# VH-VL binders against NAD kinase (nadK): the designs that were tried, part 1

All scores and structures are predictions.

Target 1, 268 residues: NAD kinase (nadK), of Syntrophomonas wolfei subsp. wolfei (q0aze0)
Amino acid sequence: MKIILVNNRFKENTEKKAQEIAGQLSALNVEVIIDNGLDEPYAGTVDFIMVLGGDGTMLRAARRYGQRAIPVLGVNMGTVGFLSNIEINELAEYLPLILREEYSLEARMMLEVAVFQQQSLLTRVFCLNELLLRSNSPRMLSFALEISGQKLEPYRGDGLIVSTTTGSTAYSLSAGGPIADPQLDAFIVTPVASHIINKRPLVVSPEREISLHLLEEREAIIGIDGQIKMDFGAENRVLIKRAPHPLLMVNLKAKPFFTSIDRSLQRQ
Below, numbering starts at 1 at the first letter of every chain, in headers, positions and changes, except where a header shows other numbers; antibody chains aren't numbered by Kabat.
F, E and O stand for the ipSAE by ESMFold2-Fast, ESMFold2 and OpenDDE, each averaged over both directions (binder to target, target to binder). V2 = 0.75 x the mean of E and O + 0.25 x the DockQ between their complexes.
Where letters were taken out, [cut] stands.
Atom coordinates printed by the task and the answers are left out, and those that the model quotes come from them; centres of patches stay.

## First folded at step 4 (VH-VL; framework fv_bermekimab)

Design S01 (from Bb2 with heavy chain G33A)
Fold by ESMFold2-Fast, scan of step 4:
Structure S01 (fold): chain C 268 residues (1-268), chain A 123 residues (1-123), chain B 107 residues (1-107)
Amino acid sequence: as target 1 above (268 residues)
Amino acid sequence: QVQLVESGGGVVQPGRSLRLSCTASGFTFSSYAMHWVRQAPGKGLEWVAVISYDGSNKYYAESVKGRFTISRDNSKNILFLQMDSLRLEDTAVYYCARSPKYYWGSGRYFDYWGQGTLVTFSS
Amino acid sequence: DIQMTQSPSSVSASVGDRVTITCRASQGISSWLAWYQQKPGKAPKLLIYAASSLQSGVPSRFSGSGSGSDFTLTISSLQPEDFATYYCQQANSFPYTFGGGTKVEHK
């Protein structure tokens, strides 16, 4: 068996713990690859991915490995989050189940984002939560949204979020989007500080393609999962569609989504 | 055939700025973390900064934090070090270096180095 | 910051001699230690990583040992091309730190 341990090299606690866990796994004849974010994604065949950290580390793991149909387990390192399944102090208890492949998998939809300059593809990335188009200055944006060839009336405001259902509790929630069951596949399209009173969040079939471009010369950025930023200008276009493969999240114990979000909304 | 070539060093006044470059060839530059390491004349080695393969993560030595900025252009295979508010203590040969990948390396060691570029002060 | 102390600062040796250089970390660093060779006017060259692993292309006369806080580099039979300065480096924690260097020079 070959496992990737994903951690954050710049978090001392997670680096020390990853080294400790790698030693334990090696003693059990498990081949370990450590991905701490400094090097490109590991290209070889892998049986399992263990993410040591918070939701941010899981988002990076999903971007890097989510399209490979490999089981991914989130192990929480002290911050409460939605993407971890077990706590680090529970790992020893669950490790035998992991090695015997005694767990269930939950599929989570991902976005495929392609950014073009004129007709040329500049970059293609995948993400688990959302794409954010936003102004990089105090000036509001004027931009066009097209959904499966249907051209909507222009948007004017600070930006727009195109989110997965998993991302419904991230930036989309802060911008007034709905809370979505992450077991559903859908795009959630949420305006950011729109000047047009009738622009509401949209819940859209994941089979549709979403296109965005600026209508006026403005400084803007595209944000991916809050972790990648790209300059976006009037010469650019972004195309968003459902990624070919969902992220396969490991379920070792029940995690109650609705009661967790309910507590969060009460600030408890 | 891995090659790293530094440039941009020279004579500078205290408080001014310099930008160093390191051009990489012979390997897939965009796949590796890169570092800057310096050596004052006649002294030992001092690690300066690291940048991840895609430029999203960076870390600096305390002596340069807030003054130096590491960056990269993967389309051109170039590593940069922007040095602002330069001090006499920054006098050194500056090396760019590559770290090997994953468990045995993971950004920890320096398997290939450039020949260095010298930064000195006129006063 | 983790301080790395090398001993000795210099050693006089003849071709064929066994040379040992030691490195002590101010904190435990497991096996996250590398050794480098630097010749005058040249960039450093990686010899040993992970305390005891020989870098590809490095002669077998070089070996590393140790764990925790005490480490040793050994050259079993010194050759003419081995007269150089040697540095240890801890790779456990940022910022990475180097030892002060050991100069291996002619007797």
Scores: ipSAE 0.425, ipTM 0.712, lowest interface PAE 2.5, mean pLDDT 89

Design S02 (from Bb2 with heavy chain G33S)
Fold by ESMFold2-Fast, scan of step 4:
Order: structure tokens, then sequence, then C-alpha cells
Structure S02 (fold): chain C 268 residues (1-268), chain A 123 residues (1-123), chain B 107 residues (1-107)
């Protein structure tokens, strides 16, 4: 068996813990690749991906490896997040189940984001939570939203979020979007500080294609999962689709979504 | 064959800025993390900064944090070090270095180095 | 920061001699240690990585050993081209740090 350990090298103790775990796995005849974010994604075939860290590290792993249809386990090293399944101090207990492949998989939809300059593809990225279009200046954006070729009335405001259902509890929630069952496949389209009062969040079929472009020359950025930033101008267009493969998240113990989100909201 | 060539060094006055460049050839530059390492005249090696393969992750030695900025242009195979608020203690030969990938510990070691570019001060 | 202490700071040796250089880390670094050779006026060259792995193209007379906090570089039979300064480097955690260097010079 070959496992990728994904960690964040720039956070204290995560690298040391990854090496300790790699040593334990090697003693069990498991080949280990450590991905700490400094190199490009590992290109070889692997059987399992173990993510050591918080939700941010899981989002990076999903972008790097989520399209390969490989089981991905989130192992939390601090406060419990929404994307981790077990705590680091529980890993030894669950490791035999991982090695025997005795776990269930939960499929989570991902976004495919393609940024164009006219007809030329500039970049294509995948994400688990959301794409954010936002102004990077004091000036309000004016932009066009198309859903499967249907042109909506122009948007005016600070931006727009196109989210997966997994991302419904992330930035979309903060901007007034609904909480969605992550087992559903849907896009959630949430305006950010719209100057048009009646612009409501939309929940649309994951089979739809969503297109965005600026109606005025403004400085804007595209944000991916809160981690990648790209400049976006009037010559650019972004196309958002459901990614070809969902992220396959490993479920080793019950994590009741609705109870967890309800408790989280009561603590604010 | 792997080649790294630094440029941009020279004589500078305290408090001013200088930008170093490192041009890479003979390998897929965009696939590797890159480092800057410096050496004061007659002294030992001091690690300065690292940048990930895509430029999204960076780390700096405490002595240069807030003053130096590491960046890269993968389309041109160039690594940069922008040095602001330069001090006499920054006098050194600056080397760019490549780190090998996963099977060697992912960004830990320096398997290829440039020839270095000297940064000195006139008072 | 992890401090790396090398000893000796210099050693005088003759061709054919066995040369041993030691490096001590101020805290445990597992096997995340490299050795570099630097000749006057030139950039360093990687000799050993992961404490004991010989870099491709480096002569077999060079070897590394150790783990945790104490490490050794050995040159089994010194050759004329081996007169140089040698540095250890810990790669366990940022910031990476180097030892002060050991100059191997002619007797």
Amino acid sequence: as target 1 above (268 residues)
Amino acid sequence: QVQLVESGGGVVQPGRSLRLSCTASGFTFSSYSMHWVRQAPGKGLEWVAVISYDGSNKYYAESVKGRFTISRDNSKNILFLQMDSLRLEDTAVYYCARSPKYYWGSGRYFDYWGQGTLVTFSS
Amino acid sequence: DIQMTQSPSSVSASVGDRVTITCRASQGISSWLAWYQQKPGKAPKLLIYAASSLQSGVPSRFSGSGSGSDFTLTISSLQPEDFATYYCQQANSFPYTFGGGTKVEHK
C-alpha cells in the first residue's frame, strides 16, 4: 500500500508529526510520500491520502488530489473542523481499519473553475468549497452572471460566491447563503454586499454551467477556497462546472452534520 | 544539464533596495521549490528563504523577514529576491538553490546551486 | 532556532588519511541532516542527504552516519580534491540552519 501524507510544513509540529506517522506506516510495510506543499502534486499512483491538519489542509489536498478518485482521510491536529473525520490521538486506534480498507466513503462534489482571456484558457483549477469573485479596490463591481446561457440582470456590489454544498457552511454562510446538506449536489450562488436589495442566493442544478464576467473595467480577483487568488479583469471570463469526480472522503466514525452545524452556530 | 545563474548583485548604500534574479535551465523549473542561501565574506552559510513550486508558499529566516520578498516567474524560469531596507549585515554572496522532490524529503536539501552574486555596501 | 555545532573547526590532514567531522544539533532532528562540500570561490556541493544517503556522483569514500542529535561525516581515504570546507545542515524545521564549517587543509 502506498499513502500520501499531506501536511502544512509552515505550521509548527505538523511536519514532525507527519514524519512520526510515516515511520509508523513504514514499519507496517506501507510506502509513504510526504506532501508538505513545497513540491508539485505527487504524480504516481497511490492507494490512500491522509491529511494531517485542519480544514485548510484538507482543501489543499482536495485541489491537488481530489480528481483522482482516491480515498482521502482528514485527521485533525487541533480544534475539530468540518472536513476532518478523526483526531490525531485517535489515529492509532483506526489505523488497522485503514490498512484493511474497512471504512465507508462519502462523495463530496467539487467545482471545476476555468478562467479564460477571450477564447484562450488561462488556467483550470478544482475546489471543494467555493469560488469568490470580489473587488480588490474600494470600487463596487458591475458584473454579468449567466446560468446555462441564461443572462441574469446585472449584479452590482462587492462580489459573488459560487459554492458547493460542502462550501455552504464556509464563506457562503457568512455572506447570507443557506446551509445545505453536503450529500446533495448543487451550486449555491450567493451575492456579496449587493447594492440591489432583491438579489437573493440561488440554488441551482449541478448540471448547470455558470459564467461570470465584468461589465466595467475594474480591479477584481477570483478566490478559490480562500487560498488561491487570481487577477480578474474585463478581458477575462470564468466558467464554473461540476468537476468530473467528487472528493471521496473516508468515514471511520459518525460525524452528524446537522447536529454539528447547529452546535457551531449556537456558539457564535 | 541543470544550471542556475544569479544576477543583480552589486554595491549598495544602507537603507536602499536591490533585486536579485536567478535564471534556471535544464530542468522543469515550475516543478521544484527554490531557495536563497547567503554567505558573508569569510563566514559560513545562512539560509534565507524558500518558495514553493507554484509560488503560493514562502518562508523566511527571521533576520530578513519583512525586508526581503521571494518570488518566481515560472513562465520565464526566473527566481527573484527583492531586498528592501538593506543593512551592512546583509553583505554576502547570495546563492539560489534547487531542492529535490519527495523521495529526498520535499524541499529539505540543496542539490544544485548557482555560482552566487555578491552584495556589498559603500558607506 | 536549531543550533548546529561542528567540530573540529579545522583539521590538517595528508592524502590517504581518514578524516572524521562531527555535527551536533541543539535538539532532535531525526535523520534530517545533509553534508555539503565547498571549495574556495565556489558554491557548495551536496554530498550526503538524510544523514547517510550518498548523493549521486559523489565518491564512495564519503559516508555519513548518525540520527537524533549527533552526526558524523567520514572521508575514508582523503584525496587531493577533498581539501575544502565542509558544512552540515539541519532540514528538520524552518528556518534551516548550517553548522559553522570544518576546513580540511594540507598538513
Scores: ipSAE 0.361, ipTM 0.705, lowest interface PAE 3.3, mean pLDDT 89

Design S03 (from Bb2 with heavy chain S31N)
Fold by ESMFold2-Fast, scan of step 4:
Structure S03 (fold): chain C 268 residues (1-268), chain A 123 residues (1-123), chain B 107 residues (1-107)
Amino acid sequence: as target 1 above (268 residues)
Amino acid sequence: QVQLVESGGGVVQPGRSLRLSCTASGFTFSNYGMHWVRQAPGKGLEWVAVISYDGSNKYYAESVKGRFTISRDNSKNILFLQMDSLRLEDTAVYYCARSPKYYWGSGRYFDYWGQGTLVTFSS
Amino acid sequence: DIQMTQSPSSVSASVGDRVTITCRASQGISSWLAWYQQKPGKAPKLLIYAASSLQSGVPSRFSGSGSGSDFTLTISSLQPEDFATYYCQQANSFPYTFGGGTKVEHK
């Protein structure tokens, strides 16, 4: 068995624990590959991915490895979040189940984001939560949204979020989007501070294609999962669709989504 | 085959700025974390900064934090170090260095180094 | 910051001698230690990584040992090209830190 152990080397409290876990796995004849965020993703085949950290580390793992149909387990290291399944102090208890493949998998849709300059593909990335289009200056954006070739009336405002259902509790929630069951597949399209009063969040089929482009030359950015930032101008367009593979999240322990979000909202 | 070539060093006055460059060839630059390491004349090595393969993550030694900025241009295979508010204590040969990919210890060691570029101060 | 203390600061040796250099970390760093060789006017060269793993192309007379906080670099039979300064480096956590160096001098 070969496992990728994902941590964040730029966060100082994760290294000693990652070393301990890697040592435990090696003692059990498991090959361990470390992905600490510094180098490109591991290109070889692996059987399992263990993410040590909070939601941010899980989002990075999903972008790097989510399209490979490999089980991904989130192990929380003291950071409150929605994407971890077990706590770090529970890992020793659950490790035999991991090695015997005694767990269930939950599929979570991902976005495929393709950014073009004219006819040329500049970049193609995947993400678990959302794409954010936002102004990079005090000036509002004027932009076009198309859903499966249907051209909506122009948008004017600070930007737009295109979210998965997993991302419904992230930036989309802050911008007024609905809370969605992460087991449903859908795009949630949420305006950011729209100057057109009747622009509402949209919930659309994951089979649809969404495209965005600016109607005026402005300084704008595309944000991916709140972690990657790209410049976006009037010569650019972005195409968003359902990614070919969902992220396969490991369930070792029942984690109650609805009671967790309800508590979070009451303490907000 | 693998080459790292630093440039941009020279004589500078305290409080001024200087930008160092490191041009990489012979490997896929965009796949590797990159570092700057300096060495004062006649003294030992001091690690300065690191940047991840895609430029999204950076870390700095405390002595340079807030004054130096590491960046990269993957389309041109160039690593940069922007040095602001320079002090006499920054006098050193500056090396760029590549972190190799190890299955167990990715980003921890320096397998290739440039020749170095000297930064000195006039009175 | 993890402090790396190297000893000795210099050693006089002849061709054929066994040379031993030590490095101590101010806290445990497991096996995350490398050794580098630097010749005057040249960039450092990686010799040993992960405390005891020999870098490709490095002669077998070089060996590393240790774990935790105490580490040793050994040159079993010194050659003319080995007169240089040697540095240890901890790779456990940022910021990475180097030892003060050990100059192996011809005498």
Scores: ipSAE 0.307, ipTM 0.674, lowest interface PAE 3.5, mean pLDDT 89

Design S04 (from Bb2 with heavy chain S31K, light chain G28D)
Fold by ESMFold2-Fast, scan of step 4:
Structure S04 (fold): chain C 268 residues (1-268), chain A 123 residues (1-123), chain B 107 residues (1-107)
Amino acid sequence: as target 1 above (268 residues)
Amino acid sequence: QVQLVESGGGVVQPGRSLRLSCTASGFTFSKYGMHWVRQAPGKGLEWVAVISYDGSNKYYAESVKGRFTISRDNSKNILFLQMDSLRLEDTAVYYCARSPKYYWGSGRYFDYWGQGTLVTFSS
Amino acid sequence: DIQMTQSPSSVSASVGDRVTITCRASQDISSWLAWYQQKPGKAPKLLIYAASSLQSGVPSRFSGSGSGSDFTLTISSLQPEDFATYYCQQANSFPYTFGGGTKVEHK
């Protein structure tokens, strides 16, 4: 068995824990690859991915490995979050179940984001939560949204979020989007500080293709899962569609989504 | 062959800003983590900052945190170090350095270095 | 921050001599230590990583040993091209820190 341990070297404490866990797994004849976020993804065949950290580390793991149809387990290290299944102090209890493959999997849709410059593909990335288009200056954006060839009236505001249902509790929520059952597959399209009063969040089929481009020369960026930033100008276009494969998230214990989100919202 | 070429160094006044660049060639720049390391005249090496292969993760030495910003442009194979609020203590030759892609030891070591660019101060 | 204490600060040696340089970490860094060679006016060159692994292209006369907090770089038979300053670097945690350097100079 070969496991990738994904951690974030840029956070204190996670590197020491990754080394300790790698040592424990090696003692059990498990081959361990450590992905600490600095280099490109491991290219070899792997059986399981263990993510040590918070939601941010899980988002990175999903972008790097989510399209490979490999089980991914989130192990939380201190910060409360929605993408981890167990806490680090519970890992020893659940490790035998992991090694015996005694767990269930939950499929979570992902976005495929393709950015074009003129007619040339500049980059293609995958993400678990959302794409954010936003102004990078005090000036608002004017931009066009097209859904499966249907051209909507122009948008004016600070930006737009195109989110998965998993991302419904991330930036989309902060911008006024709905809370979505993560078992549903859908795009959630949420305006950011729209200056047009009747621009509402949209919930659309995951089979739709969404495209965005600027209508005026402005400083803008696109953000992916709050971690990747790309400059976005009037010569650029972004195309968003459902990724070919969902992220396969490991469930070792029940985590009550609706009561957890309800409690979180009351405490804000 | 791997080459890293720094530029942008020069003479500056305290409190001013300077932007260093490092142009990479001979390898796929977008796949590697990159570092800045400096060396004051007649002194030893001091690690300054690191940036992940895609620019999403960064870390800084305490002496430069809040004043320096590391960034990269993978389409042009260029690494940057934006230095603000410069102090006399920042006088040094600044090297860009690549960390090798070793999954167990990823980002820990510096296998290739540029020739360095000098940052110094005028009276 | 992890402090790296390197000794000696300089050593005078002749071609053919065995040279030993020591590096001590202020806390346990496992085996996450590298050694670099720097010649005057040049950038450093990686010699040893992970305390004891020889970098590709580096002559076998260079070797590293140690774990935890005490580390040693050995040059078994000094050659003319080996007169340089040597630095250790801990790679256990950010911020990375270097030793003060050891200058290997002509006797």
Scores: ipSAE 0.340, ipTM 0.678, lowest interface PAE 3.4, mean pLDDT 89

Design S05 (from Bb2 with heavy chain S30R, light chain G28D)
Fold by ESMFold2-Fast, scan of step 4:
Structure S05 (fold): chain C 268 residues (1-268), chain A 123 residues (1-123), chain B 107 residues (1-107)
Amino acid sequence: as target 1 above (268 residues)
Amino acid sequence: QVQLVESGGGVVQPGRSLRLSCTASGFTFRSYGMHWVRQAPGKGLEWVAVISYDGSNKYYAESVKGRFTISRDNSKNILFLQMDSLRLEDTAVYYCARSPKYYWGSGRYFDYWGQGTLVTFSS
Amino acid sequence: DIQMTQSPSSVSASVGDRVTITCRASQDISSWLAWYQQKPGKAPKLLIYAASSLQSGVPSRFSGSGSGSDFTLTISSLQPEDFATYYCQQANSFPYTFGGGTKVEHK
C-alpha cells in the first residue's frame, strides 16, 4: 500500500506531524510519499491520500489528485472545517480501518475550468469549491454568461461565482447563494453585487456548460478556490464543466453537515 | 546534464532596481521548486527566496521581503528575481538553485546551483 | 529564525587526516540538516542531506550524523580536493538558514 500525505510547507508545523505519521505507517509496511505543495504532484500510482490540515490544504489536494479516483481523507489538526472527517487525535483509532479499507466514500463533484485566449487553450484546472470572476479595479464589470448555448441578458456588477454544491458554503454563501447538500450534483451561479434588479442565483444541471467573457475591456481576474488567480481580459473566455471524476472523500465518522452549517450561521 | 545560468547582475547605485534571470536546461523545470541564495563577498550563504513549481507559492527572507519578487516562466524555463529599492547590504553573488524531489525532503535542499551573478554598488 | 552556529571557523589539516565539523541549531530541527562544500570562486555542492544521507556521487569518506540540535560532518581521510569551505543548512522551517562556514586549509 502506498499513501500520499498532503500538507503545506508554507504553513507552520505540519511537516513534523506528517513525518510522525509516515514513520507509524512505514512500521506497518505502508510506503509514504509526502506532498507539501512545493513540487509538482506525485505522478506515480497511490492507494490513498491523507490530507493533514484545514480546508485550504484539502482544496489543494483536490486540485492535484481529485481526478485520479483515489480515496482522500481530511485529517484536521486545529479548527474543524467542512472538508475534514476526523481529528488528528483520532487517527490512531481509525488507522486500522483505513488499512483494511473499512470506510465509505462520499463522491463530491468538481469543476473543470478551461481558460482560452481567442481559440487557444491557456490553462485547464480542476477545483472543488468555485470559480470566481471579479473586478480587479473600482470599475464594475460588464460580462456575458452563456449556459449550454443559451445567452443570458448581460450582467453588470462586481462579478460572478460558479460553484459546486461543496462550494455552496464557501464564497457563494457570502455572496448570497443557497446552501446546498454536498451530496447533490449541481452548479450554483451566484452574482457578486449585481446592478441588474432581477439577477438571482441559479441552480443548474451539472451536465450544463457555462461560459463567461467580458463585454468591455476591464481589469478582471479569475479566482479558483480562493487559491489561484489569473488575469482575465476581453480577449479571454472561460468554459466551466463538471469534471470527469468526482473527488472521493473518505467517511470514517458521521459528519452532521446540516447541524454544522446551522450552528455556523447562528454564530455569524 | 542539469545546467542553471544566471544573468542580469552588475554595478548599481543604491535605491535602483535590477532583474536577475536564471535559465534552466537539462531537466523538467516546470516540475521543481526553485530558490535564490546569495553570498556577500567574504561572507557565508544567505537564503533569499523560494517559488513553488507552478509559481503559486512563494516565501522570502525577512531582509528582502517587500523589496524582492521571485517569479518564473515555465514556458521559457526561466526563473526571475526582481530586486527593487536595492541597498548596500544586498551586495552579493546571487545563485539560482534547484531543490530535489525526495518526497520526504521535497523543497528542503539544493542539489544544483548556477555559477552565480554578482550584484555590487559603485561609489 | 533558526540560528546555525558552526565550529570551528577554520581548521588546518593534512591529506589523510580525519576532519570533524560541528553545527548547532538554536532549536530542534529534527534531522532537517544538509552539508555543502564550496571551493573558491565556485557554487556550493550538496554533500549530505537529512543529516546523514550521502548525496549521489559524493565519496563515502564524507559522513553526517546527529539529530535535534547538534550535528557533525566527518571527512574520514582528507584528500587534496577536499580543501574547501563547508556549510551546514537547516531545512526545518522557512527561512532556511546556513551556518557561518568552516574553512578547511592545507597545513
Scores: ipSAE 0.397, ipTM 0.715, lowest interface PAE 2.8, mean pLDDT 89

Design S06 (from Bb2 with heavy chain S31T)
Fold by ESMFold2-Fast, scan of step 4:
Structure S06 (fold): chain C 268 residues (1-268), chain A 123 residues (1-123), chain B 107 residues (1-107)
Amino acid sequence: as target 1 above (268 residues)
Amino acid sequence: QVQLVESGGGVVQPGRSLRLSCTASGFTFSTYGMHWVRQAPGKGLEWVAVISYDGSNKYYAESVKGRFTISRDNSKNILFLQMDSLRLEDTAVYYCARSPKYYWGSGRYFDYWGQGTLVTFSS
Amino acid sequence: DIQMTQSPSSVSASVGDRVTITCRASQGISSWLAWYQQKPGKAPKLLIYAASSLQSGVPSRFSGSGSGSDFTLTISSLQPEDFATYYCQQANSFPYTFGGGTKVEHK
């Protein structure tokens, strides 16, 4: 068996723990590949991906490996989040189940984002939470939104978020989007500081194709999961669709999504 | 044939700036983490900085933090070190170095080094 | 920062001799230690990584041992091309740090 351990080299506590775990796995005759963020994603075949860290590390792992149809387990290192399944102090208890493949998988949809300049593809990336189109200056954007060939009235505002259901509790929530069950497949289209006061988030089929372009020259950026940032101008367009494969998240322990999000939104 | 060639060193006055370059060939530069390591004349080695394969993550030694900036241009296979507010203590041969991928010790050791470029100071 | 103390600072040896160089870390670094060889006017060359793993292309007369805080580089039978300065490096945590170096010189 071959496992990728994903962590962040630049966080000292996670690197030390990753090395300890890699040693334990090697002692059990498991081949370990370490992805600590310095080098490009590992190109070989593997059986399992173990992510050591918080939600940010999980988002990076999903971007790098999510399209390979390989089980991905989030192991929390002390930061509270929604994408991990077990805590680091529980790993020893669950490791025999992992090695015997005694777990269930939860499929989470991902976005495929293609950015064009004129007719040329500049880049294609995948993400688990969302794409953000945002002004990079104090000025409002004017932009066109098209959903499966249907051209909506021009939008004016600070930007737009196209989110997965997993991303419904991330930036889309902060912008006024709905909380969605992550087991559903849907795009959530949430405006950011719309000029029109009654513009609402849209929940659309994951089979839809979403297109965005600027209607006038402005400084704007495209953000992917808060981790990739690229300039976006009037000669650019972005095409968003459901990624070919979902992220296969390992479920070893029940994690009650709705009670967890409810507690996060409420306080005494 | 892996090659790393540093350039941009020379004689500089204290308080000024200098930019070093390292041109890589013989491997896919854009997929590797890269480091700068320096060596003062007659002294030992001192690790300076690291940059991830895509330029998104960086770390600096405390002695250079806030004064030096590591960057890369993957389209041209060039690693840079922008050195601002230079001090006499920065006198050294500066090496660029590659770290290996995907094995025990990934990002930890330096498997290929350039020949170095000397940075020194005038009176 | 982790301090690396290397000893001796120099050693005089003849071809065929067994040479040992030691390196001590100020705190535990597991096996995250490398050894480098540097000849005058040249860049360092990786010899040993992960305390005991021989780098590809390095002669088998070189070996490394140790874990935790105490490490040793051994040259079992010194050859003429081995007269050089040797450095240890800890790779446990940033910033990486090097030992002061050991010069192996002909008597």
Scores: ipSAE 0.407, ipTM 0.725, lowest interface PAE 2.7, mean pLDDT 89

Design S07 (from Bb2 with heavy chain S31H)
Fold by ESMFold2-Fast, scan of step 4:
Structure S07 (fold): chain C 268 residues (1-268), chain A 123 residues (1-123), chain B 107 residues (1-107)
Amino acid sequence: as target 1 above (268 residues)
Amino acid sequence: QVQLVESGGGVVQPGRSLRLSCTASGFTFSHYGMHWVRQAPGKGLEWVAVISYDGSNKYYAESVKGRFTISRDNSKNILFLQMDSLRLEDTAVYYCARSPKYYWGSGRYFDYWGQGTLVTFSS
Amino acid sequence: DIQMTQSPSSVSASVGDRVTITCRASQGISSWLAWYQQKPGKAPKLLIYAASSLQSGVPSRFSGSGSGSDFTLTISSLQPEDFATYYCQQANSFPYTFGGGTKVEHK
């Protein structure tokens, strides 16, 4: 068995634990690759991915490895989050089940984001939570939204979020979007500070294609999962669709989504 | 084959800004974490900053935190160091350096270095 | 921050000599230590990584040992091209830190 341990080299508390766990796994004849976020994703074949950290580390793992149909386990390191399944102090108890492949998998949809300049593809990325289009200056944006060839009336405001159901509790929630069951496949399209009367969040089929482009030259940014930022200008177009493969999340113990989110909202 | 070439150094006045560049060739730049390391005249090496392969993660030495910004342009194979609020103690040869890709020790060591670019101060 | 102390600061040696340089970390760094060689007017060159692993293309006369807090670089038979300054570097945690350097100079 070959396992990738994903941690964040830039978070000191996770690096020490990653080294300790790698030593434990090696003692059990498991080959370990450490992905600490500094270099390109590991290109070889692996059997399992263990993510040590919070939701941010899981989002990075999903972007790097989510399209490979490999089981991904989130192990919480003491940070608040929704994407981990077990706590670090529970790992020793569950490790035998991991090595025997005695767990269930939950599929989580991902976005495929393609950015074009004219007719040329500039980049193609995947993400678990959302794409954000936002102004990079005090000026509001004017932009076009098209859903499966249907052109909506122009948007004016600070931006737009296109989210997965997993991302419904992330930036989309802060911008006024709905809370969605992550077992559903859907895009959630949430305006950011719209100046247009009656621009509401939309919930659309995951089979639809969403495209965005600026109607005026403005300083804008495309953000991916709150971690990657790309300049976006009037010469650019972004195309968003459901990624070919979902992220396969490992379930070793039941985690109640609705009671967890409800409690989180009451703590405000 | 692997080359790293720094530029942008020179004589500056205290409190001013300067941007250093490092042009990479002979390897797939976008696959590697990159670092800046400096060396004051007649002194030892001091690590300055690191940036991940995609620019999403960065870390700075405390002496430069809040004044220096590391960035990269993977489409042009260029690493940058924006240096603001420069001080006399920033006088040094600045090296860009690549960390090697092996998954146990990734990002920890510097297998290739540029020739360095000197930053010094008038008066 | 982790402080790295090198000794000696300089050593006078002749071609053919065995040279040993030591490096001490202010706290445990496992095996996360590298050694670099720097010749006058040139950039540093990686010699040893992970305390004891020889970098590709580096002559076998160079070797590293140690773990935890105490480390050594050994040159088994000094050659004319080995007169240089040597630096250790801890890679355990950010910020990475270097030793003060050891100058190997001609006797």
Scores: ipSAE 0.359, ipTM 0.692, lowest interface PAE 3.3, mean pLDDT 89

